Miniprotein binders against p81326. Designs and how they scored, part 71

Target 1, 226 residues: p81326
Amino acid sequence: MLHFGGFIMEINHISKILEKEREEYIRNKVEEYLKQGFSKDDAVNKANQSWRTYIGHRIQDVIYNLLKKFLKDSGLKVTTDKALNNRNLPEELDKVKRLIAINYGEYLFLPDADVIVYKVENNDIKIIAIISVKNSFRERRFETTYWKLKLKESPVTSHIKVFLATPDKDNEISYKCPNGKPKKMRIILEYELDGIYFLKEDFEETEKAKHFGKIVEDIIEISKKL
Below, E stands for the ipSAE of ESMFold2; O stands for the ipSAE of OpenDDE; V2 stands for 0.75 times the mean of E and O plus 0.25 times the DockQ between their complexes.

## First folded at step 8 (miniprotein)

Design V5e
Fold by ESMFold2-Fast, scan of step 8:
Structure V5e (fold): chain B 226 residues (1-226), chain A 101 residues (1-101)
Amino acid sequence: as target 1 above (226 residues)
Amino acid sequence: GPEEILYEALKLLFEALELIEEAEKLAEKGDPESLEKALKLLEKAIELLRKAIELIQKALDQGVPEELRKKLEEAFKLAEELLEEAKELLEKIKEELEKQK
């Protein structure tokens, strides 16, 4: 039996660990930059930029590990685009790679698939979902949307769910305007993608925009329909 | 057709976004070689964004369905925002390179 209460508790525990990790990281990086001769303001700014890069990879790893742990008992497997770029792929991962690759004439490209969920049935692989993890929207704002549109073009990939997972700390897509309308980026992402999972509390939930704690249940439900 | 124009514009935007992200990583390293590489990547990104804007504008000047028009308009706004960001980063990198001479 999958322990859903354990998943939510693990998310809450990790969020507290990440906050403490942030404080220590920033403190250490500020000290490092001050030793290099930067002003206090420059040191703080550079430390914050360094943290944004670091936490992006850290959140991807956290999401990968959480999904791997909590989907295992449902017969679902989890991998990453980094794993798929290894030269000597196991047969199973080579098949996963080929099932999500997008054709551009002479070239095959992998979508922005930070985390990939799939299942194996009767020696066949079914890709369930691709999860793009975004810590900020300063860069690559619509990359996930682009890949969703490309995946819809092929009968082989059109069933694959494309999700965005984000803390959206800068309120780039979670904030509503005073007139009650979301920002344009939120409207576009919600319309085009299969779901947005927020790693934050402060947003209006919709059918597609949910708290990250619901992702395991949603993925399991989707997998049963394939 | 118009849908292919949208995909071509999005492809150019996607390529420019990747170049800008790589340029930002190189700019964070801060050494002269990395800053010079970042500069070249941003120049290429700016060129791709200008091409995307031109393509989108040409498509919008034609009769396109309402839903496709909305997507082209949003792609246009995104391209303009990214072009401004790339230009700002380009100037900052030029200033930083001058300081390190």
Scores: ipSAE 0.000, ipTM 0.163, lowest interface PAE 14.1, mean pLDDT 78
Fold by OpenDDE base, second read of step 10:
Structure V5e (fold): chain B 226 residues (1-226), chain A 101 residues (1-101)
Amino acid sequence: as target 1 above (226 residues)
Amino acid sequence: GPEEILYEALKLLFEALELIEEAEKLAEKGDPESLEKALKLLEKAIELLRKAIELIQKALDQGVPEELRKKLEEAFKLAEELLEEAKELLEKIKEELEKQK
């Protein structure tokens, strides 16, 4: 059993590790955009936007790989919305896709699901949790909350736990009431979601707001009750 | 300094983990081309992990504060576990390739 404890503490450094690549990445992208005919200012702006997207995907990939690894021994499986976005799905993944779909009348749509945790028992699939990974909250701050609420509206999906995982590098949701002022986003996210997991040490811990290191235990416990 | 070594080692561990997971995914496909790609990824992962182990060991040998020592030892243990996993997977893939020949 991979000792969860040490590796999970190391995840706190993931943002710093990835940020070391930023300078070189930006330089290369700026050069690329300049060659495409953009102005220097436009090239820098586009490079920065590209970096935000890039680093976001890198963090998602790390979290996915960690969850996949640490949940494997418990018999739990992990997939992504990207993997489900295929015309030719294996039967198992096709079932997973159907079990997380949200009804919009004539259409079914998938929630944003960076990571999906499920179990297979006697050829039946049970969806356990959806994890949304956010590096920053600059855009679509309550998107995960929207999906949680939509999942609650159906008896098919109402049991699915929705978690948010974030390094929260800008301390947007790390504390509820810094300097005596309520952080609306932290309060709402914590209220509406089943949990918030931080890839950092400096945050206000509550029953629902925990270090990312607790997510595996929490998921396993939930899986036993389903 | 020792903190920088820990950081570099952790970077290598994360990179190796990504390679191992990608290799596992490729190996699940079972075709010879995917298996060969998986082998290459695992070989790279093994190299990264060995480098991480060497860096950590070097830092530990130089003497570090107790708090940092614990972190280095944990990273060392993780590196060894991942190395063993990568080697086991490598051997399984080699065996599978031999069966298909």
Scores: ipSAE 0.194, ipTM 0.620, lowest interface PAE 2.8, mean pLDDT 89

Design V5f
Fold by OpenDDE base, second read of step 10:
Structure V5f (fold): chain B 226 residues (1-226), chain A 101 residues (1-101)
Amino acid sequence: as target 1 above (226 residues)
Amino acid sequence: GPEEILYEALKLLFEALELIEEAEKLAEKGDPESLEKALKLLEKAIELLRKAIELIQKALDQGVPEELRKELEEAFKKAELLLEEAKELLEKIKEELEKQK
C-alpha cells in the first residue's frame, strides 16, 4: 500500500513527461499534412488536434495499466470498452459487456468506459466501477454524467460507480468557485458522479474530488461492500 | 514480469522529472550554492533515467506481449528525451559556475 501511494503521488507529472515529445510530434505531423496538400495553417491545426487525441490515449493507457497492476493483488480485474468491441469474446468479457449495457428499448448500447473494474466470485461477475479518462474538457463535457445517469436507471447497473480521472491541465474543473465565480462543470460533475480523481496537486479537494492516488483504495473499499 | 518493469520504469521517469524540475528552479537563482545543488540533482536524475532505459531494454529483449511492447517503447523514448534534457541543463550549469570563478 505504501509503495503504491508514493508512485501515485508522482503521477501528476505524467502530462509533463508526455509533453516532451510534443514538438517533434507536431513537426512531423505538419510535414505529413503539407505533403497531403493542406495549407500551412490547416496543417498546424490538424497536427494540434492529432496531438490532443494522441496524448489522451497515452494517458488512458497509463491509467489502465496502473489500475490493472495495483488492483491485481486485491483479486479485482480490469478491462476496457475497446476490449469489449469484439465479436468473439471470452465468456468472462461477454458477461462484463452484458452487465454494463444500457437499454434503449430495441437496442443495447455500451457507455463510454475507458476502464472497467470488476470482480469474479463463484463464477459470477460483479461490476464495481467505470473510470472515464479525460485530458481536456473541450468537447462532450457532460458525457460521463450522461452515462452515470443512464446506469442509475436500471437495477442491473445502478450500483456501478462512475469516476472521472483527469490531469485537468487547463484548470477547467480544478476549483468550484475561482475568483468567486462558480465553475458549472466542476459543480455538476462532482454532484452527479461518484468521484473525480485529479492527476495533479493544484485542485480544490472535497469528499468527491480527490487526488488520483486514492482511487485504488476507494475501489477496493467499494468492492468489499458488493 | 513486463508489466512490473513498465511500472518501475515509469516510476523512475517521474522521479527523474521531479529532480530536473527542482534543478531548474535552483539554477534560476543563479548563486553558486544553488547551482551546485542543481548539479547534484541532475546527476541523480541521469542515473535514474539510465536505469529505466536498462530495465526497458531488458524487457524488450526477453520478449513481451504486443500490448506491452508499445508502452515500453514509448517509455524508452521518453526516458531518452529526459536524459538529453538533463545532460544539456547540466552542461549549462557547469558553464555558469565556471564563469562565476
Scores: ipSAE 0.000, ipTM 0.214, lowest interface PAE 11.9, mean pLDDT 86
Fold by ESMFold2-Fast, scan of step 8:
Structure V5f (fold): chain B 226 residues (1-226), chain A 101 residues (1-101)
Amino acid sequence: as target 1 above (226 residues)
Amino acid sequence: GPEEILYEALKLLFEALELIEEAEKLAEKGDPESLEKALKLLEKAIELLRKAIELIQKALDQGVPEELRKELEEAFKKAELLLEEAKELLEKIKEELEKQK
């Protein structure tokens, strides 16, 4: 199937760019730390720590831009939770914010949604999906699950799909124990969420756990049913 | 309020799950140092799960809406299940450490 060949090609191109970017970044940061008087081992360690922080934001930005580009032709719009937290919102984004907000009695809170996909038809807004981007599972790894469960409580938000997108560099979600059993975190995330999209090649695909290259087609199909 | 208590209980539950998963990984390594670290993680996980259960029970003792009651009961069941699993793993690791002495 060639319908999303351009998307797959962009992902492969960006992966190669990020690989070169990592090498250049670490080389430059090691040189910088050495000039500051750090030992070679300390300079390498600090450069790697700096890269982990940088790449987290970089991956979120990449995913946002890719989805915005490749969903545009299907009439789908993309925004971020950061954009929705702006005090001076355009009318359309203000409506999006109200349609995904979770009610806590006197308060309304936004889910932790790095990317939000919606459509506008007949002046009505329909939220299609929320995508959480996780580069690391060291902290707050089940917040996406919590927000999914809260969204299911309301007729207004219960239709919204909640996806996780991750490179899973630590193999916590894609790893299987020697006996073939998935880790409990993987079992829970796959059970509760609507899908997991991996930004890596080496993992076992399931109905809900797929390569990131399939996300555009899946979102478009979901949108057609709403 | 009760909704805030549910959120705090879920946070404790998920933190405990993370500790249990790390303990399972250390148990698979099987060396004495890894097993001892696993025991400490499981002790912490059990502490967090007991706190989550206590918070849920206190919330259920208050007058809560039916939908919130259902969510609290589900969180309680999940916390009890994880507590049982953590205790079982703790005993298994204690047995393994005893064999290595």
Scores: ipSAE 0.000, ipTM 0.152, lowest interface PAE 17.2, mean pLDDT 79

Design V6
Fold by ESMFold2-Fast, scan of step 8:
Structure V6 (fold): chain B 226 residues (1-226), chain A 101 residues (1-101)
Amino acid sequence: as target 1 above (226 residues)
Amino acid sequence: GPEEILEEAEKLLYEALKLIFEALELAEKGDPESLEKALKLLEKAIELLRKAIELIQKALDQGVPEELRKKLEEAFKKAEELLEEAKELLEEIKEELEKQK
């Protein structure tokens, strides 16, 4: 389909934009911190820390907008956990929130679902997938598998696909050990999750670990079976 | 009885989980102050998880009905998995703090 080609092209263009945006962001933040009286080394360190927080949200927003744009014609809707944390929820989003909530006895948790894909059929909502977006595994490494395991426990949520999307720039889960074995985290994530989508070119693709460009096609196919 | 012990263990698991998530948010910030706070939260989470494991093991030793035994074994497995993950995260954060020196 034409929109698949457009999606891959747009991902490649956005990757170049994000790299340029990083350079400009760091430069501007270093200048800002220097004006505040920080040393050059402290300014650089603070700028890099600021970028790590910024890029996490930025990648999430990019993925949200890409999926919203390219899934719309397939009758699929996209929202975010940030939208679901709004205190004044529309009825539709309130239903989405209730369908992904996990019961811990007297307590109720929402999974770390950065992006949520669902469909509406005759006022009924079906959750297709949740996508956890991770720029670094230092940030959120155990959450994705934990939430997948919790969702599997309930008949209401067991059908929901849990995906990880990550650039993995530090090669934390795309790296192969000298003996050819993947790292423990990669083995666990690939085993427990429904898919890993890499925002990078240089990794060994498997049935579950794919280039991000395949995510739209995969989600559409899953939705047809629900 | 054993059912009250299960409830206590589940509350400890819930509190440990909350601390682990808070520690992850602090670790994401990546500054030394946040990393040090994350270490303290993880140490507390590890303590709570160890208490939960001890309580569950004590309940299992009392000879419980099959259905309750299954729930206790499930809680035990979850506590051990969270404990291992918390320990791994603790070591990772310690390494990051040393790197920033």
Scores: ipSAE 0.000, ipTM 0.127, lowest interface PAE 19.5, mean pLDDT 77
Fold by OpenDDE base, second read of step 10:
Structure V6 (fold): chain B 226 residues (1-226), chain A 101 residues (1-101)
Amino acid sequence: as target 1 above (226 residues)
Amino acid sequence: GPEEILEEAEKLLYEALKLIFEALELAEKGDPESLEKALKLLEKAIELLRKAIELIQKALDQGVPEELRKKLEEAFKKAEELLEEAKELLEEIKEELEKQK
């Protein structure tokens, strides 16, 4: 059992750690927007929006780095959709890009793929999983589900596992039926996706909803079956 | 008192954890300058964790109520785990630097 050490468990604190920087970040951004001629209210709103984007990217980067590190010894490779948005791709990444592409007739488009896990065997690439990282579910709540369904429609991509990783700071999907009321988003995401991984301890655990600490083991197990 | 020691130890643990995350981010860049910066951050993290361990041990040695003892022991275990991970990461980065050289 690859004892993925206490570090993965400590990811629970990542949101809290990053939030300590919020006050200073907001102050600086407000000052920048004021200098650009925005009103105080507009400057604050824009600063808050900028922070949401910033913190989302930071969480994604941490998850990417962790997965890359912990999957390395298993021979698995990790990339991102951003890395694939290049005109001059190495052959390996060009193959990865083609293997996750979704057919829309005359056009091929990539799914939103914050993290892509793949293996290389005998110069053949097999896509194992796509991980979507969501800090909040304010917008595009079922976007990841859409991509999962689209990937299922092709025999080329139907085997690709789609996972969601989230701290779920606002407890939007942490529980299925809090106070006896079903949370539509949690139920649908858990049903349609291959797994949900929480960067927190306070959530309802199920077969598909697990702590982020389990994602590495799950990915390795999937990779052995491919 | 022992409660203040626990608070200080927890603060040190969080600060160390932050440094470890930053070090991981820098190490991923893979360039020698980033790797060297990552090493410095990890060295600081290790120092903070050692300090936390020492503080916790001191509190435990003084005798504390059972409820506080459990919290201190948990913090101690966490600090040791993070210390081991930070040391492992430090060695990995050192090895990578040596390969580039």
Scores: ipSAE 0.310, ipTM 0.680, lowest interface PAE 1.8, mean pLDDT 89

Design V6b (at its last look DockQ between E and O 0.36; V2 from the best seeds 0.00; counts 0 for: pae E 16.4 > 1.5)
Fold by ESMFold2, look of step 11:
Structure V6b (fold): chain B 226 residues (1-226), chain A 101 residues (1-101)
Amino acid sequence: as target 1 above (226 residues)
Amino acid sequence: GPEEILEEAEKLLLEALKLIFEALELAEKGDPESLEKALKLLEKAIELLRKAIELIQKALDQGVPEELRKKLEEAFKKAEELLEEAKELLEEIKEELEKQK
């Protein structure tokens, strides 16, 4: 009750706070790079690149921790692709890793997933969903759809839901047909993925495109069907 | 002025949120050392949230334009909810530490 209210409030507030953080971060990083002897143009470019990495990690951390907290009471567990790339895995995580692996003949690869949701029932592990977190679509715009396609190719992984979570600050996928012109990326992502969850309020809502506050309810409902 | 107080309060909210998530990460490790560190981070987060609430209350007492008043009231409500969540998590961790003794 109160915990879900805190979840929604934290999500709606995070984007505003992170945007205010951007200006100070850039200013501090430019100053740091200038002290290292970089030209002003180089310092600005490096600071902007640093921000894109920083904000992506910040959003991923927030989403991971929120899902871990709010799915715990439903018996659902959350891990990350970084945790699964550890050579010394606990037995439970080793099983999670093997259940999402993609077979390329003699090689076994993990999808690039940021957050993985699974459950344990009767000592069996069932992967529920993989959530890809994107701050911007300039560099990795179709990575998530590629992994969904690969997961669909195997009956062992075809049940796994693939979600995209994004603030979409620049409105790259917020609307299907802004100004009457189709946004190819939004249309493809909505068609190929199981859901898009926006970390903001201003977007075109559809059956698959929702506010991130709905993701906990959706994951719980999916887990009951498995 | 009140605009600067709102910005300071929002900075405190962000810092507190960061500490709460770091504490959650440590608490999930479950060992006594990590749980003790999580408690310290939550105590700091609670301190920051109380400071933010105090600052927002003082700004509201000054009489402010309607637009700024709404932003201050939203920040106040968010600070109160984060404070309640931080206190609940603090108690959960204290209970886990007691069980491990």
Scores: ipSAE 0.000, ipTM 0.145, lowest interface PAE 16.4, mean pLDDT 78
Fold by ESMFold2-Fast, scan of step 8:
Structure V6b (fold): chain B 226 residues (1-226), chain A 101 residues (1-101)
Amino acid sequence: as target 1 above (226 residues)
Amino acid sequence: GPEEILEEAEKLLLEALKLIFEALELAEKGDPESLEKALKLLEKAIELLRKAIELIQKALDQGVPEELRKKLEEAFKKAEELLEEAKELLEEIKEELEKQK
């Protein structure tokens, strides 16, 4: 039934390989910016900013493709917030967009959700889960929690599970109390979200904090109850 | 040295991984042309994974420091897991392609 189980659970090893890719990427981008007339310091800073965006997309692509493959056999569909922001939407995706939109009085906005899992039964769409993908937590620490709390407020969206998927290479949320000091971000994210899925082996496992390899089975189980 | 072998093996793993993800996306399209392209990408990924495994095994057969040995063993395990998964995907795609004749 399931393929790539061991691969998904050990993405931390892949993140080490991606670090090698980082050195080559930054070297090439620094040369590119230098040729464009930027100073050495500016070229290095711009290259590092470019890498942060690049690596984020790489991990999102990995997660999207793996979920799409594994959930296909269970009749579940996967899309992205990028796809939902296209100008001309197929009817099915337009319905998905409407079902995850959050009401702000006169306005409806989409949550910042990287991957969306839904099912279609008898021409009706049911949203199962929204997955936020974060490679680092430096600049968007509690955004996923904000969207979870907003979705919970509406009867239309309150059933939607909100998950965080992360390699957390810098150990920002891997443990609740490392070195005897509570990590507020890990504690709050675990409390408010429906699950945290780590793309690595080294983390503190709980009922809500699991290896990414368990996400497919969890989503299928949730979909059967809806 | 052994550090250079680890670096080369990791590069091969990254290249194989990129091919596997591209193959998965093509396989999801499900048409014969996309399935044929996916097969070729997986065959290339399998070739790269086998080369990585061979390099790691040669390094492990030599006397290496314990910290480097653990990294090589980790890479070896990862390469074997990816190889098995790539082979399974390749067989699935072959079966699907045969059904579409």
Scores: ipSAE 0.000, ipTM 0.156, lowest interface PAE 15.7, mean pLDDT 77
Fold by OpenDDE base, second read of step 10:
Structure V6b (fold): chain B 226 residues (1-226), chain A 101 residues (1-101)
Amino acid sequence: as target 1 above (226 residues)
Amino acid sequence: GPEEILEEAEKLLLEALKLIFEALELAEKGDPESLEKALKLLEKAIELLRKAIELIQKALDQGVPEELRKKLEEAFKKAEELLEEAKELLEEIKEELEKQK
């Protein structure tokens, strides 16, 4: 049993680790924007926005690297939508790209797919799961749900599991009914998606809402049924 | 005291984790330079984890209240698990470097 042990479980600390870099990052960005002619207030605002984007990418990268590492021994492969945005793709990745594409009549578009897990058997590719990574839910709260619903509309993509991974720093979806008040976003996301995986310990666990440490096992189990 | 040792150990664990995550990122690039950098980070992480383990063990050997003992034991277990995984990753990267040579 591959003890998906300490590295995945300790992902809870990623936000804390990255936050240590924030002060220096903000200072440097503010200085950069001031040199570009922005006001102090504008420079600070732009620096904070830049930080949000930066930290989001860093978290996504860590998740990608962990999944790639821990799924490797199971024979599963991992890629990203970014890797698929090349004109000249290897045959394997070109197939992956086609197998996650959503039909809009004259056009095919890719869903937002921060991480894509697939297997190769007898030169055939099967898409197993798409993982969306969200650091915060300030914008596009149901974007992942939209893509899940669109993927369900086609027999080509309907089997693809869609997962959300988040530290949920602001506790927007950590609990269903805190203080007796339903959290609409948590309820809808949990209902529509195949799973939510938290990069933290403080959340309401359910059949679909789990700690990120369970995602590798869940993906492997799904892969065996495909 | 034992509480300060726990705090220091937790700090070391966090620093080691930072290095491990950075090493994983570098290792995924796959080029020899990145792999070598990853090795250096992992070696440092391993050193920090060993230090944390030693500190925790020292505190446990001195006798501590039951509540603190439990926390120290949990930290100890965590540090050991991370240490073993870091060592495994180190060896994997070494093997990869050897294959590229």
Scores: ipSAE 0.528, ipTM 0.800, lowest interface PAE 1.1, mean pLDDT 91
ESMFold2 (binder alone), look of step 11: mean pLDDT 87; pTM 0.863
OpenDDE base, look of step 11: ipSAE 0.527; ipTM 0.798

Design V6c
Fold by OpenDDE base, second read of step 10:
Structure V6c (fold): chain B 226 residues (1-226), chain A 101 residues (1-101)
Amino acid sequence: as target 1 above (226 residues)
Amino acid sequence: GPEEILEEAEKLLYEALKLIWEALELAEKGDPESLEKALKLLEKAIELLRKAIELIQKALDQGVPEELRKKLEEAFKKAEELLEEAKELLEEIKEELEKQK
């Protein structure tokens, strides 16, 4: 059994480690955009935006791979919304896609589902959890809560747990009431979601706000009740 | 100087960590080819970590300001932890390969 403990400690530093690449990445992207004819200011802005997207994907990939690894022994499977965005899906993934779809009358749309955890029992698929991965909350702060609420509206999806995983680099939701002032975003996210998992040590722990290292155990426990 | 050594050591730690992660992903596939690839990645990671440890140790031996010393010691501890993890994973994969023969 891969000692989960050592790997979990390393995840706390993932954001810091990745940020070390930022300077070189930005420099290269700025040069690229300058060659494309952008102004210096525009090139810098575009490079910074590119970095945010890049770092977000990298963190998501790490979390996906970790969950895939640590849930494998429990018989649980992991996929992503990206993997579901295909016209030619294997039967299993096609079923997964249908089971997370939200009804908008004439249309079915998928929630933002960076990571999807499910189990297969007797050829039946049960969706266990959706994990949204966010590096920062600059954009779409409550999008994850929207999807959670939408999933609750249907008996088909109401059982699906929705978790947020974040390093919370800017300490936007790490504490509920820093300096006696309530952090609206932390309070709402914690209230509406089934859990928040931090890829860091410096945060206020609660029943729903935990270190990312607890997510595997929590998912396994949920899976046993379904 | 010692600051440059810390930066280099941290870079090596990160590179090693990436290799360990890639090795873990490959090892999960469970096929002999993937396991062999994972072993090679881990061996490289171990080499990088040893180099990082050596660099950090050299910096510490030269005498550094207290603030930098603490950072180096933290990096050293992390490198040792990763090294142990990489070695354990290496042995686990070797055992798995032996079982498949």
Scores: ipSAE 0.020, ipTM 0.427, lowest interface PAE 4.1, mean pLDDT 87
Fold by ESMFold2-Fast, scan of step 8:
Structure V6c (fold): chain B 226 residues (1-226), chain A 101 residues (1-101)
Amino acid sequence: as target 1 above (226 residues)
Amino acid sequence: GPEEILEEAEKLLYEALKLIWEALELAEKGDPESLEKALKLLEKAIELLRKAIELIQKALDQGVPEELRKKLEEAFKKAEELLEEAKELLEEIKEELEKQK
């Protein structure tokens, strides 16, 4: 399979850093829980649950920084929904916010857009993609799909690609039944979204469900068609 | 024999995982009826996981070949991880139902 040179190396390096960070985090949390009187097995299980909560924000930051770094040379810009919710926005980000906002009568809401990729040509802004980052699907599973369907309804936003990026450590999306069939959630997400990018190696690739290493190349290709 | 026990345990793990997935979908809806249904699915998943753990422990108590022992230990670890996840989700849903009263 073809991969980005520097991008794949960076992902592999970050994966090693995150694994070392996980080991240290788990060791510290296990020690903490043992001091509180939990059994070794309970301490380990609680530490693993704590890590799952911690890594969610960490993965979102990692993805933002990776995309910002590797899309820069292609003339693409990256921002976050957190940046767009700042009260004092630069003119460029204010325009980005207005181009992705969804109208609900008297109200305008931003979709679930953890990371937003756009380009500027002259003073014209084109939104290329929004990326929803999910460490796990214990929370809202179809929220990304809902926003995709809402964006699709408007001529202003219908061109915007909606991607899901996830490590799917618990095999909620990537799991296949013993008979080889995908789960309903995987089928629905893959059908409705423009792509799913896994931060894991062990899954069956399709045209829309790919290794995260392919996301930069896919976004660049999409931007050339706009 | 131990191979048949491993196969049965894996089937129980698969069934439990399906129930957990269904429970997560119901929990997302957030209404009391859906949350109550999610609790019932999780209770069933927990029963299946406990049964899988018991079967695996029984197999490990027997003298088994090294390769089969490793697979049984992996299945045991997975069953324990899923059991803890199901218990945590069950408590979260109970808490949410309490808040909606």
Scores: ipSAE 0.000, ipTM 0.098, lowest interface PAE 19.9, mean pLDDT 78

